# VHH binders against q330m9: the designs that were tried, part 4

Target 1, 357 residues: q330m9
Amino acid sequence: AEQEPKELLEMSTDTERLLEENDLRPLWEVEKDFGNQFGGFEADIWKWEDIQASIDAIERDVPIADLPPGFQRRVAVPVNTGYRNAISNTIYVGVQTVSPGETAPAHRHGANALRFTIDGSEDMKTVVAGEEFPMRDNDLITTPQWEWHDHVNDGDETAAWLDVLDLPLVLDSLNARNTFENHELDRQPVTKSQGYWESQYGRARPFEDTKEDGIPGPFEGNCAATPPYRFSWKDTLQTLRQRAENDDPDPHDGYSLSYVNPATGQPPLFPTMSFRAQLLQEETDPHFHNAVDAYFVIEGEGATHVGDDVLEWSERDIFVIPPDEIHHHDPDGEAILLGMTDRPVFEAFNFYAEAEP

## First folded at step 9 (VHH)

Design l06
Fold by ESMFold2, fold request of step 14:
Structure l06 (fold): chain B 357 residues (1-357), chain A 124 residues (1-124)
Amino acid sequence: as target 1 above (357 residues)
Amino acid sequence: EVQLVESGGGLVKPGGSLRLSCAASGFTFSSYAAAWFRQAPGKEREFVSAISSGGSTTYADSVKGRFTISRDNAKNSLYLQMNSLRAEDTAVYYCARTYTYKSGSEKTVKFDYWGQGTLVTVSS
């Protein structure tokens, strides 16, 4: 509990001056300010029609080639009132586009990222670590820590996808820098056949008694690095349907699949974020937890109740549930959501908490 | 595009001083270690000095006490202050970016980008 009379404590002006001149503050004043670094995060929703109008407008006005050096990605970013740069203080979600004939130039950086394809084609590719990954609708493709990646649209229609990163956590909460490099070529050399990275993580796969165990780049850590990988929507959906035919749903999440780290076969996909595909066929039970949940609606429509608020969503809407809010989902018939959460951060601290009201 | 550009070389008398600069661009300079190397005519390139991202420095024995490496992360620049110069310091000086590649318990320092070099001539 809070110390009840903390505002009644008075120090002499000489003591106040001594503290101030030495850049010191008494604890009871510091305690008063804790928990206010970021504004209150709110439940919120971004409707696809507004997102699409915005990305179409940016595409018309802003060629990728005209963007400043180091920012050659055309992205519209859902921002929360409580945090002006992203959907939450830990998770960044953006909607990126690449027009026909454009290339988002090759670079690599310390933050892990993924692409969830919204409007793709066989001729729109994310090239990661030497492999071309065609961007098919609802596929999830990793562009992990320190791997070269570029985006090349050799098709005749604009492509769009979600970018998801832990940049707010790294840059603002931890006050660190996202190390990056530009490649000398806009399009990295293609050095792997399509399917190479996926093939390394099947049931039959290379066994190495001595292999490289390091974290790519100038980083160190004790978590297995996430590889470049494509999670096909066809396989994901098939597995969800098998779960729905054979199993009972989770009371809070419905029929869910985790996008696991292929190197470990376990969640989380990245050390700071985990991702789920959730098939909802009925209203879920309410719960709350101290991790943020963000969602993209893959299919269907419905509502999510967050405290006294109701977020009504449909296909391709994006919404966010702040920490500690009681919430549940109520699909209209059947819906499928992409769930994104910073729960792994809380688990790393032994600090994750979840409860029912 | 990663780029390292050295400057500040020239002709200096023995016992004199010279300050070399290396301007970095196209990457997050503050996250990398950086180093100076030199190459005299007919010799292999040799290590001179390195500075970690956190500011820790190392020097070759031949330059310790005479050369000082430093960095200014706000200006994306690496420096080498060279004092008490000798004829044997005559060389083309290169700046290099470094990082550590890890394999199990083994760690390898790699130098993946180099500048074009700046000539330092120490002669009467």
Scores: ipSAE 0.000, ipTM 0.205, lowest interface PAE 20.3, mean pLDDT 85
Fold by OpenDDE, look of step 11:
Structure l06 (fold): chain B 357 residues (1-357), chain A 124 residues (1-124)
Amino acid sequence: as target 1 above (357 residues)
Amino acid sequence: EVQLVESGGGLVKPGGSLRLSCAASGFTFSSYAAAWFRQAPGKEREFVSAISSGGSTTYADSVKGRFTISRDNAKNSLYLQMNSLRAEDTAVYYCARTYTYKSGSEKTVKFDYWGQGTLVTVSS
């Protein structure tokens, strides 16, 4: 039950002046303002046709070489009207393309990043922490904080993927600066053979720790770090299908798999973001939570009810559900979604809340 | 089965008041936006008022200040309080469940269920 705002108490003019002159406010006034921080965050959907048209137009108008150093990346960014710089105040989602022969130059940053391949190939590589990861369709590849990364397309087709970062959390929510560094070279040296990072976090793994503190760079914290890792869609889908055939669906999420941190074997994938593959076959039950849900449609079509809105989605669409909105999914047939959430941020502080209407 | 049933219509003199009710069944009305429409003889159906699931209200200019839309969640019902009624308010009044469909930049308001309507006649 939303606590009714406390009635304003009358204060003397002198008291009011005293507070004002000293940048002080009474609690009952301040409390009224706390509920208005999410103004303008609306449920919304971005259609693939529009995204694609936009990124093509960008490509046409702006050669990648003309982009600022360190930002030689072609990205269309869905932006929520309330924030204008990202899909939410905690999660950034962009659609990046790299044409044949193009390179997105090597850099690293404090923000965590994830790549979800929309159009990929064996010859499209994202190089992370010295290893070349192929970007096949629907592969999910982590780009952990402060790991060098670049993208190289040695193929004949334009590659496209989702860039997912926790940049807004740092820049907008925490009002901090993002730590960023360009590499001296456009391409980082390849120092690891393919499969190296996977070998570090398999069922059979080295006994010795690769890093003393486990957190790359100048950063400190209490959370488990996320390693560079490629989640094969082939394997993910196989597992997802097994679940759909043998297990019961979650009433809200359907048949879901969490991309777990390979180092811990548990969610969340990142300390700030959790990701899941969701297979939907039937309408789900409504619920709401204070975390943000962003979605990419991997396969299928349907709709998501959010409050009084209905988001009609199809393949490769992106949509977002604001916090505290009652929502449920209604697939038309079978659909598979990539779910992205900032839930871990709330859980880290015991702030996460979920309920049914 | 989803149903909406309007009631409360009747004959009233100019300047009078009526309260219309819309009883919902087969679904929880409070989880949906709802609206009142009216259709006068020989005219097209027109928007009168809407209320969101969150309680935000909207009114047509012609009824603003005179009509009040409200909900009773316990009764699963929608209401329209009509004051200062005019001859031009004579119409069959309908309640409807409504959604806003979003597809990129396109937004469409849809009404998936309607009541049978209740007749309001304002006459001297």
Scores: ipSAE 0.553, ipTM 0.778, lowest interface PAE 0.6, mean pLDDT 92
Fold by OpenDDE, fold request of step 14:
Structure l06 (fold): chain B 357 residues (1-357), chain A 124 residues (1-124)
Amino acid sequence: as target 1 above (357 residues)
Amino acid sequence: EVQLVESGGGLVKPGGSLRLSCAASGFTFSSYAAAWFRQAPGKEREFVSAISSGGSTTYADSVKGRFTISRDNAKNSLYLQMNSLRAEDTAVYYCARTYTYKSGSEKTVKFDYWGQGTLVTVSS
């Protein structure tokens, strides 16, 4: 239960002036304004057909080839009305397309990122930290903090994927400056063979002297860094099916797999974001929490109830559940969702809260 | 199967009180808003009151201050306490399941399931 702030009390003009001149506010005014920096966060859904049409329209008006060097990125960004920059004030989701022969130029940033492949192939690759990762359908590939990355499409079809970043958390919610760098080349040098990064985090791992904190670049912290890694859908799905066949579902999330940090073997994948593959076969039980849940529909159809809203979703749709809203899923048959959440941010500071109605 | 079943209707004198109930089944009641409507003889069905899943209430002007909508999620029940009843309150009262449907740019309030209604007659 949220404590209601105190109402505004009337003060004399002199008092108001005194406070204003000294950059002071009374507590009851501050308390009223706390939590209201970003308003209008609502449950919402973005349909794939609309996203695709929008991307096509953007390309028509502003062809990617006409963009200045370093800006060749074709992305449609779902935005909440109250925030307007992203799906939430903590998580950014974008749908990016790369046409045959196109390259999204190499760069790096302080934000954590990953790609979830919607339309991919062996010839579509994201190059991360010197390794070419093929982007097959539903592959999840990390683009860790401050790692060089670019995207290339040597295939004959358009590549599409989700960009998921914690940009809003850092840049807007925490009001930090963007740490960003363009590479001198459009494509970074490929310095690692395919499978290199995976080999670093298998059951047998090399032991080398590494940076103590493992955090790249100018950054410092207390959390385990996320390495470059490709989670193949083939393997993920196989594991998910095993769970569905042998284990009990979570009453809220169904049969769920967490994309764990390969370095630790545990969630969260990033210090700021957790990701799950969720297989749903039946209606889930309602609950609510103060974290944000964003979803991408990998397979299937259904609906999610959020407060008094019903979000009807199908394959490749994106939808978001605001914090503190009672919600549950109602799949039509079997569905698989990619769940994205900022829960780790809350847990890191003992602020996470979840309950049933 | 989704079902809504109204009860509690009857004959009451002007100024009297009556409590209607709506029993819900076949769905997660707590996840939906609910509403009461009424239809008087020879008139169109009209909105009476609504309650959100979170308990927020709305009332038609004609019943404000006299009617109270409430819900008990544990009992899957919707209620309408009607006080200070008037002759013009005579109608068949219906409960309905309601929600806001969202699909992309589409945002529509839906009333997808209705009860069979319960008759309230206010007469001297």
Scores: ipSAE 0.615, ipTM 0.834, lowest interface PAE 0.6, mean pLDDT 93

Design l06
Fold by ESMFold2, fold request of step 14:
Structure l06 (fold): chain B 357 residues (1-357), chain A 124 residues (1-124)
Amino acid sequence: as target 1 above (357 residues)
Amino acid sequence: EVQLVESGGGLVKPGGSLRLSCAASGFTFSSYAAAWFRQAPGKEREFVSAISSGGSTTYADSVKGRFTISRDNAKNSLYLQMNSLRAEDTAVYYCARTYTYKSGSEKTVKFDYWGQGTLVTVSS
């Protein structure tokens, strides 16, 4: 007898067809699909012994000279199940090698990059913006947006280092083209003496040279450009030790420092990513945030708890913590981590959120 | 020092109810999964129930529908509500801290700290 009300979400087959034929979808169906573009994004760890075996194998099989343009770098790339091209959907981490006598040829591109040296020598150099930067263990060297860079090993041992770039964000999430040029020469001309770029950002520095206009190349933006620069491990470690002797640790990060943009003296190092060194001497308090954290273990061993999971790490391991996972670190004695995060993206959008459980 | 202390055990008749508690101290309880195990006289210790740090629950088939695990992170406490008790539920009940170890794609559950246990006797 009594008619029941029709459900508000019911649509006829003709209405569904009309929407589909015009490339339209109702919001309530679109809304259900939001946040499911990537597979199961997981906390994960890559052990150095597995990485080392892999880079040794690639080195035996694949000379740099045989690589195609645009990927003329011999790199093993940690990949997440939820994003199979990189450690996360925003951050690319790779372990690059260059054998004795090899050159990774000169190019430039829109993506910022840094190199964190794992196995280096004075005769293994990253050459950027006309300057040779010898790659010394645990130094961080920038090869920033639109600067010519090549990697040259004139030594007698294979060099290895960590690459960190925002390529997944730029290429996949923003669906942008990475503007790219090969240099005519495999080794760019050396036009600056060693130490030139570092000298431009000391406490005493050229007044007129620190006033740079615009963003290099075809790009524009609101952030100051990141210069070519070396952050020495000696200075980094000294700063961490001074903090440990004089300050209380941060509850979540221990004794930390940021690799700042030398041109501004402020984080972030790149507009999309910030980097920190963290000295851990005790178990940290748990927290969670909507930015990704990735880590390289510089020294020591320990564990990181991510939700119900535990990532047990040792020196030179790489691990990743997904967004919104409760996590904390538990070093076995003392450890030092290189931290990498896309937090600057969230801050630029006023979307960064962090809480304790 | 990590401590887990069970309480609430006792004598109860078949069909009755009992609520076990586990008080955690010396660590951040909210960051860990927790579980109940039991050991009847002359038998091996067996899994009863687990609850993740986020509240997801798992139960052994023998207790599904009768037992309810819960946690109160503000009180650092784990609970087991046991209803419709049977003689075969007689055991010493233990709480345990647990977490999942990952190495690459491998996932293993580990139990690193245990309480002293509380006796539950279901009789007459």
Scores: ipSAE 0.000, ipTM 0.204, lowest interface PAE 18.4, mean pLDDT 86
Fold by ESMFold2, look of step 13:
Structure l06 (fold): chain B 357 residues (1-357), chain A 124 residues (1-124)
Amino acid sequence: as target 1 above (357 residues)
Amino acid sequence: EVQLVESGGGLVKPGGSLRLSCAASGFTFSSYAAAWFRQAPGKEREFVSAISSGGSTTYADSVKGRFTISRDNAKNSLYLQMNSLRAEDTAVYYCARTYTYKSGSEKTVKFDYWGQGTLVTVSS
């Protein structure tokens, strides 16, 4: 080049004011901001003891009935130093509690959500799309886009679970704030027997020629929308153990089992997020990719190396790996992780990339 | 058997240059940050420079602009190019493996393995 663009350009004060008055900026002023809105995300970890102390304090001080209008949920939210509202710019993780006799009121929204049970019981239920789903320890329950859901603790112990949602993507990036509705009742009507949704996707299935295409509600969706579904931990763990006995481990991820969309039998579980149960029995090989990984420690303890950082984790800790960071896991003996990723978004853009160092 | 071995020290006149090397073995060098420290006779050991696994660098104020840290992950080697040397730079220079231990928002830098050092003497 003959000259630098900024050296050629001299704007009068009138030109600068004209741009400002019309909410315009020249590209050379804005270009340095591209790609930096969520830059500086760090590898971070939240210890269960600190999370538990925090949710116990909030439970004591703020009953659900006293919460202001909005989502009306009692949740402690891990936040990354590079993003103030969530664990990453695409994935929201939180730890929610409901005391005996409480109800988190029914609502629905465009964001996808799942519940991974930490402290549950037969009498603690997520109610979605007319069915009560008991929340047993380490069960995964989907509350998909635009399905009514409420959480009801008819038991005698406080319940706790992990929420995972695509809220930052949906609310902050896609500007979809108008896709939320409160139900007129705090507890939606129960219109299905327990097991109804699970039974629709077994080996014998309803004849599908009458099914409506698309996502429920006002959306123009696909017939492959994720249904309400419970993945029992007992069945999930058995399947993971059978995979470990019959298959070779992935060098980077160990023995992985994907939580697939039951309607298709294929990943991803949600259009925006994939989830896996990961059995680690040995140190994994390093790799990096442009999608975010977040983890909840289901069982065991160990460490994850992320660039310069060593995240030492134990049961029920939550940690996150930013994009493009070289990482690997080093379990102390055996560990099982719940893995969470925005990889489906990158694949939809034909933009997913992964490599070894 | 984690091992760090420094080399390249020696006698040099003020204003001169030296290049220190640190050979790493027994671990995945590319997964760790690395640092140089120094200890002058009768003084406490002090930080000189650090480099992240990704190549980001940090320098003590006393060496900024004169010293350059670098790494070659393919050769498992850490380097310190020292220019414009002063008498105050006379010390034993140590290579260290480092990582950041994180617990929530708290961060602690750990230095878990050290070399035996290489002597740099800056004298007229």
Scores: ipSAE 0.000, ipTM 0.335, lowest interface PAE 13.2, mean pLDDT 85
Fold by ESMFold2, fold request of step 14:
Structure l06 (fold): chain B 357 residues (1-357), chain A 124 residues (1-124)
Amino acid sequence: as target 1 above (357 residues)
Amino acid sequence: EVQLVESGGGLVKPGGSLRLSCAASGFTFSSYAAAWFRQAPGKEREFVSAISSGGSTTYADSVKGRFTISRDNAKNSLYLQMNSLRAEDTAVYYCARTYTYKSGSEKTVKFDYWGQGTLVTVSS
């Protein structure tokens, strides 16, 4: 049987005026406007050659010391064409640089962050919660909620890394504040030997039957706090290679590893974002889901099909897949991606959905 | 740099009133609870009153009904209105930044930054 067409629903001009005069709107107009508060997000890609030229130009023009206090970080930020503030409305990705002899001063804030090293050295360090973390290529280092952190380049070459936070979610979508404070010193005191934080979360680790790890700072919540931690690329790559030798790949994701919260041994790494390394050796099957996926290309090249778009990527490119877009990856031979997603937000609401076309 | 600066102390007769202020800077004041403490000569620092970020208040028994804590987040300021002052209220008064955190089922209150204090003297 034929479906009835929707009936026209009209109010008199006097009724419309009365509602407007009292700052009221009828539900059926409000309801159709929901979901349109932000502009639509698009599949998009930032090529490393353009990123590299841009970060070189910023480095030339804007020494860290010339930036205002409290914001002495030099970062180029991929912005979605439809949003303009970040790669998506929930995930911020930036490419941060520190030149030889520069220090990005110590501060702490409510947002969790991570550093994925693009071009580092043993003398370029992120200092977090009293420990120096040398920034080695493709290592992932957490600078978690309310922990002091600064970045110091005592080397002879500029360092660069991926900086990832949930700032658009917190600041724009939730209309909240990123609580922060500055340290009295630009370089925080080093109070822990290197390897200290890793040692707290190994397979053999300290056991204290009354150990209580609360959420640092003025915050409360239901998720375990993320500790300072280094995920070494050497270990990650070795595990990916072992999976490729011994296991079948997932049809959509290839061989995937989660960067888990070391305190729980479970994803997500941050309450609002999960991160994974994906080894792709073959074209994947298409699927779609209501969470955003953003990617950084660790190794290799290929293409990702997103609806009618094709994003052709190579090493160090950054790209994004908006919610609900059918997509799949087609590597040229072999590729490794860093995947970033706001899926944990959807899971916290029991709202995550995924399907195949 | 996190700063808390008290003002408004002075000499007052028993039964009189004073209003203390604490100006906060270098952090997001509205995200924190704040508290007043005092330290009389020869005694340990003691709790006077606290106010949560949302405005809920707590008072020591010795000051209930006489002291009123308040905050103005737009001005980054904490206040203590002290009425019906007694000689026993003579002390240096400190404002402190406070917050709670939860680990499992337990809550812990932390006091991580303090002002330098303002002297209140209640004497005839």
Scores: ipSAE 0.000, ipTM 0.228, lowest interface PAE 18.1, mean pLDDT 86

